# Designs tried in a protein design chat: miniprotein binders against q56419. Part 35

Target 1, 326 residues: q56419
Amino acid sequence: MEGRTLEEVQEEVFKRHGVLVPKKELEDLAKALEEAGLLLTEKVEARLKEEEEKLKRERPMRLAGLSYPEGEREARAFLEAFRASYPGEGEEARVLLMPHLEPSRVPEVYGAALAALEKTPPPERIYLVGVAHRPLKEKAAALPVPFQTPFGPALPDLPALQALDALLPFELFNTPLAFREEHSLELPLFFLKGRFPEARVLPLLVARRSPELGEALKVVLRDFPGLLVLAVDLSHVGPRFGDTPLTRTLAEEARRRDLGFLERLAEGEPEAALAFLGANPTRIDGVEVVASLLPLLRERKGKVLAHRLDLEAPTLSAVGAGTLVL

## First folded at step 17 (miniprotein)

Design ki1
Fold by OpenDDE base, look of step 17:
Parts: sequence; structure tokens; C-alpha cells
Structure ki1 (fold): chain B 326 residues (1-326), chain A 104 residues (1-104)
Amino acid sequence: as target 1 above (326 residues)
Amino acid sequence: SPIEEAKRLIEEAIRLAQEGRLEELLEKLREAIKILIENGASPEEIAEIAFRLAMEFVRRGAPPELILRLIKEVGRAAEAAGASRETVQRIAIEAYERIREEVG
């Protein structure tokens, strides 16, 4: 604390831990600690420091220069090209379902997302819910640190993240290493940050269905309004995923599952969407995310803007991607 | 009785809140919640305790973030006492909503 204002400490604790500690309470705590001779500040600072050392101060770009340009100018041109790949107009989104697949595979699907974002008033915050492709300690997790993008850092909404954590029956800030290479957040965040440079972000991962997350987010979204983004892919079929090589029949089934899922979501019937998939034989990626967010998806009507089943020719496998607005 | 002991601990926690002794408060709070949960306290009763303590924090000018931390600590204490995740979440949401209604 030597030389920092309580505001700076508050901001730092917020930036680092997603916890905004009140200035007055920091003052009272500092005073009580000064009086009690026990620097709770040292234990809180040590625990915060240990949590800070565990939580990298920022999440660096991992896919810059690979999946998208690193330079801002080139990144803007990239966004424009992707938007141009979708010939339609978007609609205002309160909820956006978009892919996290390699952008070059499904440019028009990302273009549709950009079209929707053009019709969406700039949100104060974005709840970005991705899929955990690595194990989490809990069913869901958040990383309360800046995410680097070509457009500058996407800053976390720490007050909203703290509120979310408080309403969850588990530690939200778990498994920070799962975020390090998670593309399900990085790729959609590129497009979101490019469109809404001033929006704060809540980067969330779901590994398994968490009804608790949906209930908590329902409360948080009331008091901390923002755009909800589901960064999910759809069907995964072919040898990479344990199937035979892609056939017409398998592709038709994947498309049927993808579109049937998205259409039911567009009708405001997320439970029907899940039920339609059953055992999920085509391995729709977004199932656990949707199952976690049911309270936020119910009775919301929307529109499917784009869908593609993209062939990965070297593996004769395919992945479905879609863009849905609610 | 165990319930009377829990009540005493809560009142002591409130006094500790008034003195700004947060860690000691949390210790008393955890002990009280343990007793209450073991004796069949409802989620609403636990949420009431969180609310009462939160009001003391507000009175002292505690920012929203400490209130949220208090809610989280109450949840952790309930979980540690053997409450289900559903129960823990009910406590947290109920406490949050009551506090929100009071302080805006």
C-alpha cells in the first residue's frame, strides 16, 4: 500500500480479483488493521497476491497472426471483409448465439453476427459465454482479467463478475489456466471488441450444464444489463469425432439437428431445443451452454441469420456453425 | 440451546461488524451458520442473518463489493456446514434481493 491511494488499491483489487473493495471499507479495514496490528491487508493482500500470481494480470492473444490479424488496421479490414461475406441485414440482439470455430471456415456466419451487432446499441457490458474445451474444477468459470485484442484490451466488468460469484454456490473464479488457450472466448471476442470497443466483458466458460449459472445470471443481468453472447459451435461429425467419413446422409442429419436446435431457440423454447437433440448424436457443442442459460432464453423470440456445416477436407469431418439473434 | 448459542454468535458478529473486525466477524458467522444449518434453519433464516449484517455494513458506509463478499462468505459457511448447492444459492439470492430492496 505504500504510496497508492485507496482508489488505486480498489481499482487494482478490482482489476485483479474481480472484487471491488469499497474505499471506506478499505479505510475502515486499514484503520482496524492498523489498530489490531494484524494487517489483514497483508493476508488479504497475500491471498490477493497469491490469487493474482495465479491469475495472470491479463490474458494475452494466442491466435493473433493465425486466426485474425494482430495489427489494428489489418484487424479492422478483417472485420469489414467478414461483414461483407454476409449479404443480409442483421437484427438487434439481446442474446447473440455465434460460433467460435476458426473464422476462415465460416466467414458468412461471423458476418451475420457482425450484421446483428450493427443493429445492436452499444452495450455497457457483454456476457461472453464460451465452451470449455479443457476441464474445469467447477461446471463453469470466469476469468476476471483483461483480454488482449488487436483493438486494445477487453476490460472485465468486475462488479458484475463479483455479483455473479456471490450468487453462485461455487467459486466462479476457478481454473484460470483453462482460459489461457481457450479459443471459444478469444475468437468471438475479436469481433465483439472490434464492434463495441468500450464494452466491458464477462468472460465465462461452461464445461457442464449449470442451472445455477442461469439463475445467478438472471439476477445479475437485471442489475447489470448487457448483451448475452453464446459462443458455441453446433454439430461435430466425421472421423475426428468418432464417425465414419462425412456422407450426404450424415451431413443432412447434422444440418437437421443444427437447424432444428436453432429454430427452437428462435421460437423461445430452449427446453424443446434440448429435447429435440436427445442424446445429441451429432455432438452439438453448445448444449451445455444452452442448458445452463435456460432462464435467459425462455420466451425470447428471434431469428436464425446464418448456418453452415463446414467440411474439414483433410479429415473428412464437418463442424456446424450458426448465428442466432434473440 | 444450540439456537441460542447461534443467536449470541450473530449478535457478537454484529458487534464485530460495528468495530470493523471483519475476520473475527466471519469466524463467528461461520460458527453460527454451522449451528443453524445443523439444527434445520431455513435458507430464509440464514439469508436474514446475511441481511442484518449487510445493513450494519451499509450503515458504516461499506461499498456494494463488501456486501457481495459477505453474501459469498455466508454461502461458503452454509456449504461447509453441509448445505446443498441449491440451498446455498437460495440463501445467496434471497440475501441479495433483500439487500437490494433496502439499499437500492
Scores: ipSAE 0.817, ipTM 0.927, lowest interface PAE 0.5, mean pLDDT 90
Fold by ESMFold2, fold request of step 21:
Structure ki1 (fold): chain B 326 residues (1-326), chain A 104 residues (1-104)
Amino acid sequence: as target 1 above (326 residues)
Amino acid sequence: SPIEEAKRLIEEAIRLAQEGRLEELLEKLREAIKILIENGASPEEIAEIAFRLAMEFVRRGAPPELILRLIKEVGRAAEAAGASRETVQRIAIEAYERIREEVG
């Protein structure tokens, strides 16, 4: 009741509906609504605290039965089907860029990542760097707990995570709730854990470019060697992303931006890759991760194994995905 | 003077480190770092304090996890004292590298 007295409300109800509601009934209603609002707020706060506490112990699967099978046997068959979707051979990866888009939309792109992993010696640990889709308290975050998968828990590399945290000028373990539904980690992790069941994981999210993360990771990777995975998607174009309607011209522009970005990364020129995008008119979401990790990408040459700009027919929008080994 | 008080606090912290008393040491360390940051100490000077304290724990056979915690606490103290994030990171990396060089 924006500035109105109960008498004014009572009068308005009577004029509009012919019913005189006693002032006490209006007072009781107002009190009940206030109490219900307080209870809802407390219920939401309690639920969020419960979820946060749970995430301090483990991160459960959220996409089993939706994006990949829950059972281990079915999950292994799923991996085999994805590998078969890419008929080529991979290359050994020291750094792997792979998507986090729904796997069924870009099966050969995930298949190319699996092909690369086949050529890659099993690492002791995987630095899995995704894109935060919920706000973080800092530019980047980690969650130092097991992530559940159909292949068993992906265990955190606690010594490497502790070293990384110590070398950052902010708390690395800062936003557990941001990991609850974060598919940019869960979807790539399914493939990585299935191929490297013994590797420990550093599950990392970037919200905004952090040069500090790259400087710290350069030191940590030297002392805790492992596979660096950039779990990022490429162009996002069309109405779902606040763009004009998708046209053939916009789609071709997105493909050119995706491939130009990937090829410059493959030449070991991450600054040139970022400069090529300019204002990032097709909204490649990998930009913040690449900008954070410049010291780790410079002078690493490699190969683009796969790319697809996937059309979302219902929304006339598209998302790009690629596989790059360095 | 502020510098003499910081030296006194650092000497107390070193004695506590020699006895393996990390939690008590951290209180003194935070105050010393605050004084030093407020008086223009370089990142290298702050990192040297972390190195000296870490070596006492290394001599006691402390696990690497405790050494990394010490580095983190020094960074936290510097941030709390108003150091820029660039400065905090320089302190942490310098301390880490110095300790690594000595211990391997």
Scores: ipSAE 0.884, ipTM 0.956, lowest interface PAE 0.4, mean pLDDT 91
Fold by OpenDDE base, fold request of step 19:
Structure ki1 (fold): chain B 326 residues (1-326), chain A 104 residues (1-104)
Amino acid sequence: as target 1 above (326 residues)
Amino acid sequence: SPIEEAKRLIEEAIRLAQEGRLEELLEKLREAIKILIENGASPEEIAEIAFRLAMEFVRRGAPPELILRLIKEVGRAAEAAGASRETVQRIAIEAYERIREEVG
C-alpha cells in the first residue's frame, strides 16, 4: 500500500480481478494490517530491549556451529588445522592486524595470525579493535561484558576499559546492540581466546575514524600493557560492493592496494598507508580503524605474514585479507 | 565576578570531597566548570581542578575507580559547558597524567 489510496487499491483490484471490493472492507483490512504492524513493532521493540538487557551480562556466540565449532575439543582441532594451513613461522607481535572474514575463506591468513601468536608472550590483556558493520551512536564503542567462546568466556578488563572511557570525550559504553551480531570481534576472538585463554579483553568497535580513540589508547596501553589487535579486512571488490564482476585487472588493483597498504603499515608509516589509498576505491575495510589508531602505529616496524584476495564465486566478488605483525 | 564565583564553588567542592559527599561535589564542580569554560579557562586550568579534587579523594583512601570516575565527570561537565571534544580530551588526559605522576 506504499503511497496508494484505498481508492487506487480498489480500482486496481477491480481492473485485475473484476471484483469491486467495498471501501469499508479495505478500510478494515488496512486497519487490521496497521494494528498487526503496530503489534509487530511493539514485539520487536520489546525483543530488542530484552536483548539489550542480556548484553549487560554477556555476549553469546552467534557463529558457533557455523563459522567455527561450538565444542571445545572440536574448536581446538579447528585451531590446529588453521595453524597447519600456514606453512611459515610467525613473528612476535605487539600489534597484530588480522582478518575478520569467514575463516574458511582465508584459512592461511588466520594460520599466519596463529603463527604470530605462537611467538608472542601471553599478554595480560588484548585490545581487540573491530569494525562496526552497524551504526554506532559514537565513532567508537566498547562492550564491557564477557564474550562467549568455545574455550570459555573472554572476560573484560574492566579497569583498563574504565581508564579508556575516562580519557575519551564521549561515552565509550554506547550502542550495546551493535555488538550482538558483530562478527569482526567474534571471529578473531575465537583464535585469540584459544591461544591466550587467560588474557582479558577490551572489545572495541570503530564505525568512523576517531583520533581521540588513538590518543586515549596510547595512554591506556602505557599503564595497562597488552596486545593490540586490529581485526580488519582489506579490499572489497565486485558486484556485492558496486563493481563489475571480478576481472584480472580489478583483482590486480585490489592486491596492489592491499599490499601497498600493509607494506606502509609494516614500515611504520600509517599516514602514508592512508594517503596511498586516497578515496579508497577498492573499499579497504580497516581504514577507519587505522585512522583511529595512528599514534599506536607510527614508527612501528613489522612484517606482512600473509595476504589473500578471496573470490566469492556466487557473486563474482572478492575480499582481501591480510596478517601483519608490528 | 564569575571567576570569583567559580573559585568559591571549587573550594566548596574540595570541602565536599573531604567529607566524601560525591554527588553534591559534582553539582558544584559542574557549575564551576561551566563558569570557567564560558570565561575562557584553559584545559590545564580545568585539569588542575580535577587534580585538586583527586588529591582529596586519595587522602580519603578512594580506589582508582573513583578517581577515574572523577576524571570522567570533569569531562562530562566540560562537554556540557560547550567545550570541544578536543578540549574535553585534553582536560581528561592532563588530569590523568598529573594524578598519575603524584600517586602512581
Scores: ipSAE 0.822, ipTM 0.936, lowest interface PAE 0.5, mean pLDDT 91
Fold by OpenDDE base, fold request of step 19:
Structure ki1 (fold): chain B 326 residues (1-326), chain A 104 residues (1-104)
Amino acid sequence: as target 1 above (326 residues)
Amino acid sequence: SPIEEAKRLIEEAIRLAQEGRLEELLEKLREAIKILIENGASPEEIAEIAFRLAMEFVRRGAPPELILRLIKEVGRAAEAAGASRETVQRIAIEAYERIREEVG
């Protein structure tokens, strides 16, 4: 931990991933890392290789018992409670934009996603596109293994993943370690698997805009139809992100950008949505994902179901979250 | 000429495909694609090679996963030859669409 406290690490993880990892889990990790001699470059490399080999088999839950219940019965009750937190009705989704923020922070936004999923016929497969909060070797990556959930494993759609890889000018199956602690997939996947237990999944991460990904996915989605899910957060403002403490003005600007972004997406104008953000001064998380998926978002009209700018009071910072159906 | 050599290599690759000799095929394919790209072959011309080889795979009852692997290997060969990512993707998509039209 090179002189950082567990609290600082927790904060960093929360900043990067929008997930509050319990201190106990970080303690256990730190202890495991210390015991593993992570201070020695060779031991670190060996441990990373071991973890990479594990990820060839499955991606275990990291946030079970923390962000969501581990047990299936409790997990179902959790889903119902989140659905209940959104008083509205959903719309059928062909494309769903939903958050990956800690669920307890924005329950009604996840509730809106669940409401949309209630109106959506069960897909054969889900293209789950998250944000890489860790470096990738390429602009995008996939992990073609089962992702564990309280509802059983989310199984990969290997044929569709292989087709996607074949249509990309780079190796899709890169940087498996980026998926180990990436929560942008795990949290949305809980809700998706709970609603669609039989759907196969394509777990995708985007680190930087890849137009090639959108072009490839356009072809793949034709032949391998499914639900496209953009698991993205919106604005990140306040001291945690380099701003002054949240003010009314800063919050209004964050909301304006979030809603302006989502509304333009709802109008089927993803290029206009990106242009509206300009230099992205409020740090909307999902810009690289949207920029990668332009061919799939163009001319699709939809509806913004929910939005929240959630205040983290201890840091006077806020994160935007939204649910959009196309 | 370099192009004539590439054509010979492609015909050898086709024969190897007919025999199910995948690794040797890929060697010939990489060499042929290198020559073609260095001599200004279009993405469509490279995609045609993938298509021709895929038809031999189909004739032998190859499953879809082997066809997709072939497309990917053609793309890798093009990249290794110095083709742009745009070119590599155009090759892959063109090959895929042509193959799909013929065999589903």
Scores: ipSAE 0.822, ipTM 0.936, lowest interface PAE 0.5, mean pLDDT 90

Design ki1
Fold by OpenDDE base, fold request of step 21:
Structure ki1 (fold): chain B 326 residues (1-326), chain A 104 residues (1-104)
Amino acid sequence: as target 1 above (326 residues)
Amino acid sequence: SPIEEAKRLIEEAIRLAQEGRLEELLEKLREAIKILIENGASPEEIAEIAFRLAMEFVRRGAPPELILRLIKEVGRAAEAAGASRETVQRIAIEAYERIREEVG
């Protein structure tokens, strides 16, 4: 490491490649470097290049055995338990808004999503739009490779992805390393693949609002019909996010913002939903996704099936999650 | 004139398309689009070029993937010539819709 900390190396890799490498991976690399006598940065870069080359073939599971079971049998039991946690019935979805939060925190919200999927005819393809928690080279990106799941690989819809790329004024297939650790796609995809094993997928990430994405997708969805899924969380409040510890007042404000956002979306008024948030003081995660997809959300009426503000007790922080069908 | 040169390049690109010489076609196309954009061509005029070339591809039995690649390359050429993101997208959508109307 020649006097550099793991944090400094992480920052350097982030600056150079736009990728936040997990500290654990850097620790493993550091050990390997101590054995090899190589500079940490050179080996990290070489490893990132290798991982990028692997991502040309497939995206492996990262959260199997952590957030969901790795084995298919156990994964099916997991789906059943989550469905059971929501006592209601779903509605047919053309657009599904669902969380990407750790499933164990909001089981009934994922259960509501499963309930909606039960009433939805199997789509040929799923447009899965997640949130980029890492920098992208462009406002949005896609990864046109199989995503591994306990139910087998989720295969990309290459024709629809190519059509989308053709209609965008930027390179859609950018920043492949941003997909490697992105949970906003992996977690929803578990539920979607479990319910629709034969559906192809368009795994999309949004880092910043892209009106161009919405305009392109409007055309693509016409010619390549499918289920649109917004994998987004809602409010993020408390010390982890720069606030004071959660209070009744802060929780009420978070719920008000979450529900006010979802209700306006349910009325087919996505611009009103965005306007209602203003400066987004409770940090609703899905704002940039919704702002990108306005043409697809306008005039679509639907229903809020579930909402929860979930407390993370160790940090006295909370995250909002919801399920909306349109 | 620059516009006459662009027209010559487009006709050469069309001939190259007829011969299946894709990479050479793309070179001529990029040069033509650069000239046209620098001289104030509309998005619709650029989209028409994409459409004309696409029809040559269709005539040769090109798969849809190659047509989509052509649209993308037209967009890249427009961006490289200094067109705005809005202009590039308008070109792409207009070209796509015209081609779709003709070939389904």
Scores: ipSAE 0.822, ipTM 0.936, lowest interface PAE 0.5, mean pLDDT 90
Fold by OpenDDE base, fold request of step 21:
Structure ki1 (fold): chain B 326 residues (1-326), chain A 104 residues (1-104)
Amino acid sequence: as target 1 above (326 residues)
Amino acid sequence: SPIEEAKRLIEEAIRLAQEGRLEELLEKLREAIKILIENGASPEEIAEIAFRLAMEFVRRGAPPELILRLIKEVGRAAEAAGASRETVQRIAIEAYERIREEVG
């Protein structure tokens, strides 16, 4: 991680404060900070390094050659085909809700996300908030390492991640093993990296609703502007999820809940969206993410671009997916 | 009094900050925050301590990363002292906003 050189820090301090700090004092401070572990020093680097060593310094692709092509050329063709599957035009996104379901199941929903991204100016950074399908030590977590993609590594925004950690009442960098196989980040990241190759990423997972995350992110997004992406699925119904086999009635209820949720989000009423779901009997996947990000979703008007309830025929189960722009 | 002791520890931490003795500073800071929280200090009072220390760091040319870490360490100290997560976050955000307003 290319930390700023002491010279760059000296120049920044001079520019900001009009004080030329002697390099020696900066070195002594950096050393004292390093010794105290206050710089991303050997201890944070050692913890990051232990986690990075456990993750071999980057998060490898797990679904390449399965859910999407491994090769860059084939991956670009894949993106183009998915974009083509959605016949509409997108809108500029400040917040994008998109699925993390297997892409082949809901191609037009991913196509709608790509359409929105076409109308979105390239962000400096992407706040990618997925769903933890494995237990986290805390309600939310981040992984501050490169994520491999067919388009090259998605690099972390370390300054913004550090700011986020500082504003959270818990350790943000927890449970790195939860990221290793988490598809809720990997799948949307394929599309995001393909569209915005130069954007830094903040890969975040939510296991349980964290109002603290939304409050912290509100501050961080102000000072570190970027695209917020909610990588969430919608209803999960049928035998795989504890229901009877899919019926017309069950499908209609799932669609009603999915669309009612998305429409209320599109109106800038995330609390109303949550209230509409109540006990969430159709198991909308994104509830905990939305509940965590309320401050960022309030009063934002947008549009539902796509929705699908996709049948998994072997299990007679279905999963809802949607694309929403705010 | 416990509060007087906390004040002494804070002033010592400020001196240690001026000297660049960060580990010792953090020790004093943790002890001071513990006393303050146990005696009902407000989040604003704790945030003010973070702000005062941050200003000493800025004066010494500390990078932004260090300031963020200071905020985090204050939060950890508050949590360790039994503060609620809500309180810890309020301390962190308030400290952050005060520091930002001063340093740009």
Scores: ipSAE 0.822, ipTM 0.934, lowest interface PAE 0.5, mean pLDDT 90
Fold by ESMFold2, look of step 20:
Structure ki1 (fold): chain B 326 residues (1-326), chain A 104 residues (1-104)
Amino acid sequence: as target 1 above (326 residues)
Amino acid sequence: SPIEEAKRLIEEAIRLAQEGRLEELLEKLREAIKILIENGASPEEIAEIAFRLAMEFVRRGAPPELILRLIKEVGRAAEAAGASRETVQRIAIEAYERIREEVG
């Protein structure tokens, strides 16, 4: 009944079906539909509250059978196939930048990450920093619960998470529902847990740049050493992201921005990497994470192991992904 | 004066810490920090209070989790009193570093 009076509805029904429905019957129907809508809203709210309570105990797999196999045996074969997609050698990482894009789209980029992990001594813990795709109550958040994987649960490092929370000027544990479907943690975690089954995890999300997070992490990483992982994608170009259709010129610009960003990070110059992007015209996904973590990235030199700007032919769009070790 | 009231609350909080009574001291601590923030105390001065309280719990053999909770509660109190996020974080980091330097 949007934009229509009851009399207009009554007239329309009469014209269509030859039946004059009394105004009272239409009013009663409208009231009943309103009440049914309220019940549906309450059902959705109750389900979300139930999901939030579940997330306070564990974070279940959401992408098993979709992005990676559910069974452990098949999942291990999947990891090895991805490693084989990258013919090169890795390097030891203290910091690893890797994508969260659908793995089948950029197999050699994930393979490069596995190659780096191959050269990396098993860490006691992994600081996994993803990009929040749902709103957070603060600039950043964590969820201090086991994350399920085909390789078993990734257990949280509760002492390190508590230290991090204590050093932030906001509550770190602030938005459990934001983790429910967050693929920027789940997809990288599959690869990380498969290679480091004993490592504990700090599952972190950034919604907006937080210098406070970087300052706190500098202290926490000193006292709770581990692997820092920036789980971020690079350029997003084309109609799916608000551009005109992908052209050779737009693709060349996206590649240039991606590689220039990664290369400046590899030189230990994260501020220069951000400045190189300017207004971020190709919408590099990792900007807010890098801007949060400046104290951890400065003067840390390394190497770009892989990059792909992956075409989405159906949408005439593309997404960039890369692997960087520092 | 408000500073004298804050000192009285801090001394009571220290006595409660000596007895291991964390929940009871938090009320006194929140009020003391509110007064100090409202009267322009530096982050270092507030961090020193957290350090003194933490040392009493350390002497009693308190686990690290309790010490971290104390640091967080000091930050919460400063935020509630209107301190900027930069100030809250500076207090927390300074307290953490002083405690860590003393106890390793």
Scores: ipSAE 0.885, ipTM 0.956, lowest interface PAE 0.4, mean pLDDT 92
Fold by OpenDDE base, look of step 20:
Parts: C-alpha cells; structure tokens; sequence
Structure ki1 (fold): chain B 326 residues (1-326), chain A 104 residues (1-104)
C-alpha cells in the first residue's frame, strides 16, 4: 500500500472484482491492518528480545528434525550414512573447508569432510568460521554460549574467545540474534560435534572481510591450538540468485570458478584464489571468510577432496559445495 | 604538560593495580591513554603501558582472563581516543606478545 491512495485501491478492487468497496470499509480495513501490523511488530520485538535473552545462555537447535535427526541414535546413523556416501579416504586436516548447504543436497561432500576428520587427531578446540547471512554490527562476530546438538551441547572455549576478542579492534561479541538461525554454523557443527564430542568450539561469523580477524586468529591459534573450519558454500547461480535458469554454460562457469578457487587454496595461494574470482560473478559464498583468514591459509598446501554443483530443480538454480583439507 | 599528566595517571593506575582496584585503574588508564593518543603516542608506547599494568596484575596472581581484559580495555581506550582500528589492533597484539613473552 505504500504510495497508493484509498481511492486507487478502491478503483483497483473494482476493476479486478467488480465490487465497489465503501471507502469507510477500506479505511477500517487499513486501520485494522495497521493496528495488526503494529501489534505484530510489538509482538515480534518482544519475541526478539526474549530470544536474545535466551541466546545469552545457549543457542538451541533450529534444524533438528529437518536437516538432521534430533535423536542421538538417529544422528549417529546419519553421520555414518554420510561418511559412507564418500568412497575415498580423507587426509589429516589443520584447516578444513566444508559446506554449510543442506546436507541432503551434497552428502558426498559432507562425507569427504567426515573422511578428513577421521584422519584428524581430536582437537582440543574447533574454530568454526561461518558466513553471516544476516547483517552483523561488525565485520565478524562470535557467540560465546553452548550450541545445542543431538550429541549434547557444543561448549564454547571461553579463554580462547576472550583472547580473540582482546586482539580485535572491535567487540567480537556482537549481534547475538544473527546466530539464532544461522545454518552456516549449525549444519557443520552437527558433523564436527558428532566426530569430536569433547572439542570446545569457537563459533564465528563473518559478514564482511576482516583482515583483523585473521591477524588475531593467527596469534590465538598459536597459544590455543585447534582445528580451523571454514564453513562456506561456493557458487550460487540461477534465478534464486538473479541469473537465468541453469544452463550447461552457466554450470560449467560455476564449476570452473569453484574448482579454480579451491585449487588455488589447495596450493596455499589464497590471494590468488580471491584474485581468480574477480568480481565474483557466480557469487562464491566463502569469499569474505577466505579474505578474512589469509594469514592462516598462506603457504598451506592441501587437497580438494570433493566438489559438487547441486541443482535445486524447483528454482532451476544451483549451489556449489566443496571439501578442502589444508 | 599533558604528557606529564598522563605519566602521573599511569603511575596512579599502577598503584591501583597493586591494590587490586580494577575499576578505578581503568578510569585512570582511559584518561591517560586519551591524553597520550591526542599527543601522538605510538602504539608501542601504549602497549608498554598495558604491559606494565599487566605485570602488576601478574605479581598479584591475577588470572589470565583479567590480563586479557586489561588488553581489551587498553584497546577500547585507544579507540575512544580516536585511534584507528589498525592502531588499536597493533597495540593489542604488541601488548599481548610482550606479556606472553614474560609470563607464558
């Protein structure tokens, strides 16, 4: 209704439905909608405040029973099935790049991550760096609370988080509501917690490239060693993302960019990986994360274990996912 | 001079650290850092202040968490005084590394 007069709405309804709605009824309806909107806004605000207060204590599961099983037994079977979907062997990871896409879309890519984790000694802590799909007050954020999983809570490493915050020129603990429904942490964390039940976690989100984060983490990782996990997706192409429907040409370009990005990361050349993408026309999700973590990725050689460009048939769109070990 | 005032405030902050009076210390620290930054103090000079204060806390048996808080508060004070984010991070890292070298 922004910019339309009641008379214009009345005329439109008359044109569409052949009914002349009395202006008074439209006024009453508009008022009722406004009142309902205001009430909804107040209720939403109150609910958001309540959720924010809850997030001071824990981050509950949001995707349990949807993306992964809620029950522990079923969750373990889920992990095993995903591992089985990848026929290869993994390698020991110091840095793991893995997807955060809906697991059922790219099971073998998650399977490759699990294969890598099988070859990785249990870390004391996991630095889990996801992508903020919602705005943050700062370029990056952390939530220093337990994250619920079917395997029990993933407990935060408070000392390491505090050290990280101390070394950042901004408040690390910002925008708690951005974590509430952020799947880029929740989905990878399921796999990580299932494999490493005793590991503490540093749940981090990146909204925009933060070189400061990489510099701080470089110091923190020295004194608080752990597994670094980049939970990132790759290309996003098709109508959902502003492109034409997926074609062979578009898919080939997405794959080219995904693999070219991952291969350069595997060579220990993260700057070259970023440069290769240029303006990032296929919208690789992990660009801001990689750009933030350059000091941790430089000169680290590794291996691409898996890649998939997965078609979302209802929207004729596709998302790239990969698993990289460094 | 402003610099002499800052030095006095730092020495007072050190005494307050020795007494375990954290909040009062932070007040003096913020004021001192403001003066120093406004008068062109280097990141290394600010980091030295953080280090000196941290050593007083270490001598008192302060936990690592309190040392990290001191570093963070120094950074906040520098930012509040108009230091760039790059400068603030340099201060924090320098202070952290110096403290680490001394106490592990």
Amino acid sequence: as target 1 above (326 residues)
Amino acid sequence: SPIEEAKRLIEEAIRLAQEGRLEELLEKLREAIKILIENGASPEEIAEIAFRLAMEFVRRGAPPELILRLIKEVGRAAEAAGASRETVQRIAIEAYERIREEVG
Scores: ipSAE 0.817, ipTM 0.932, lowest interface PAE 0.5, mean pLDDT 91

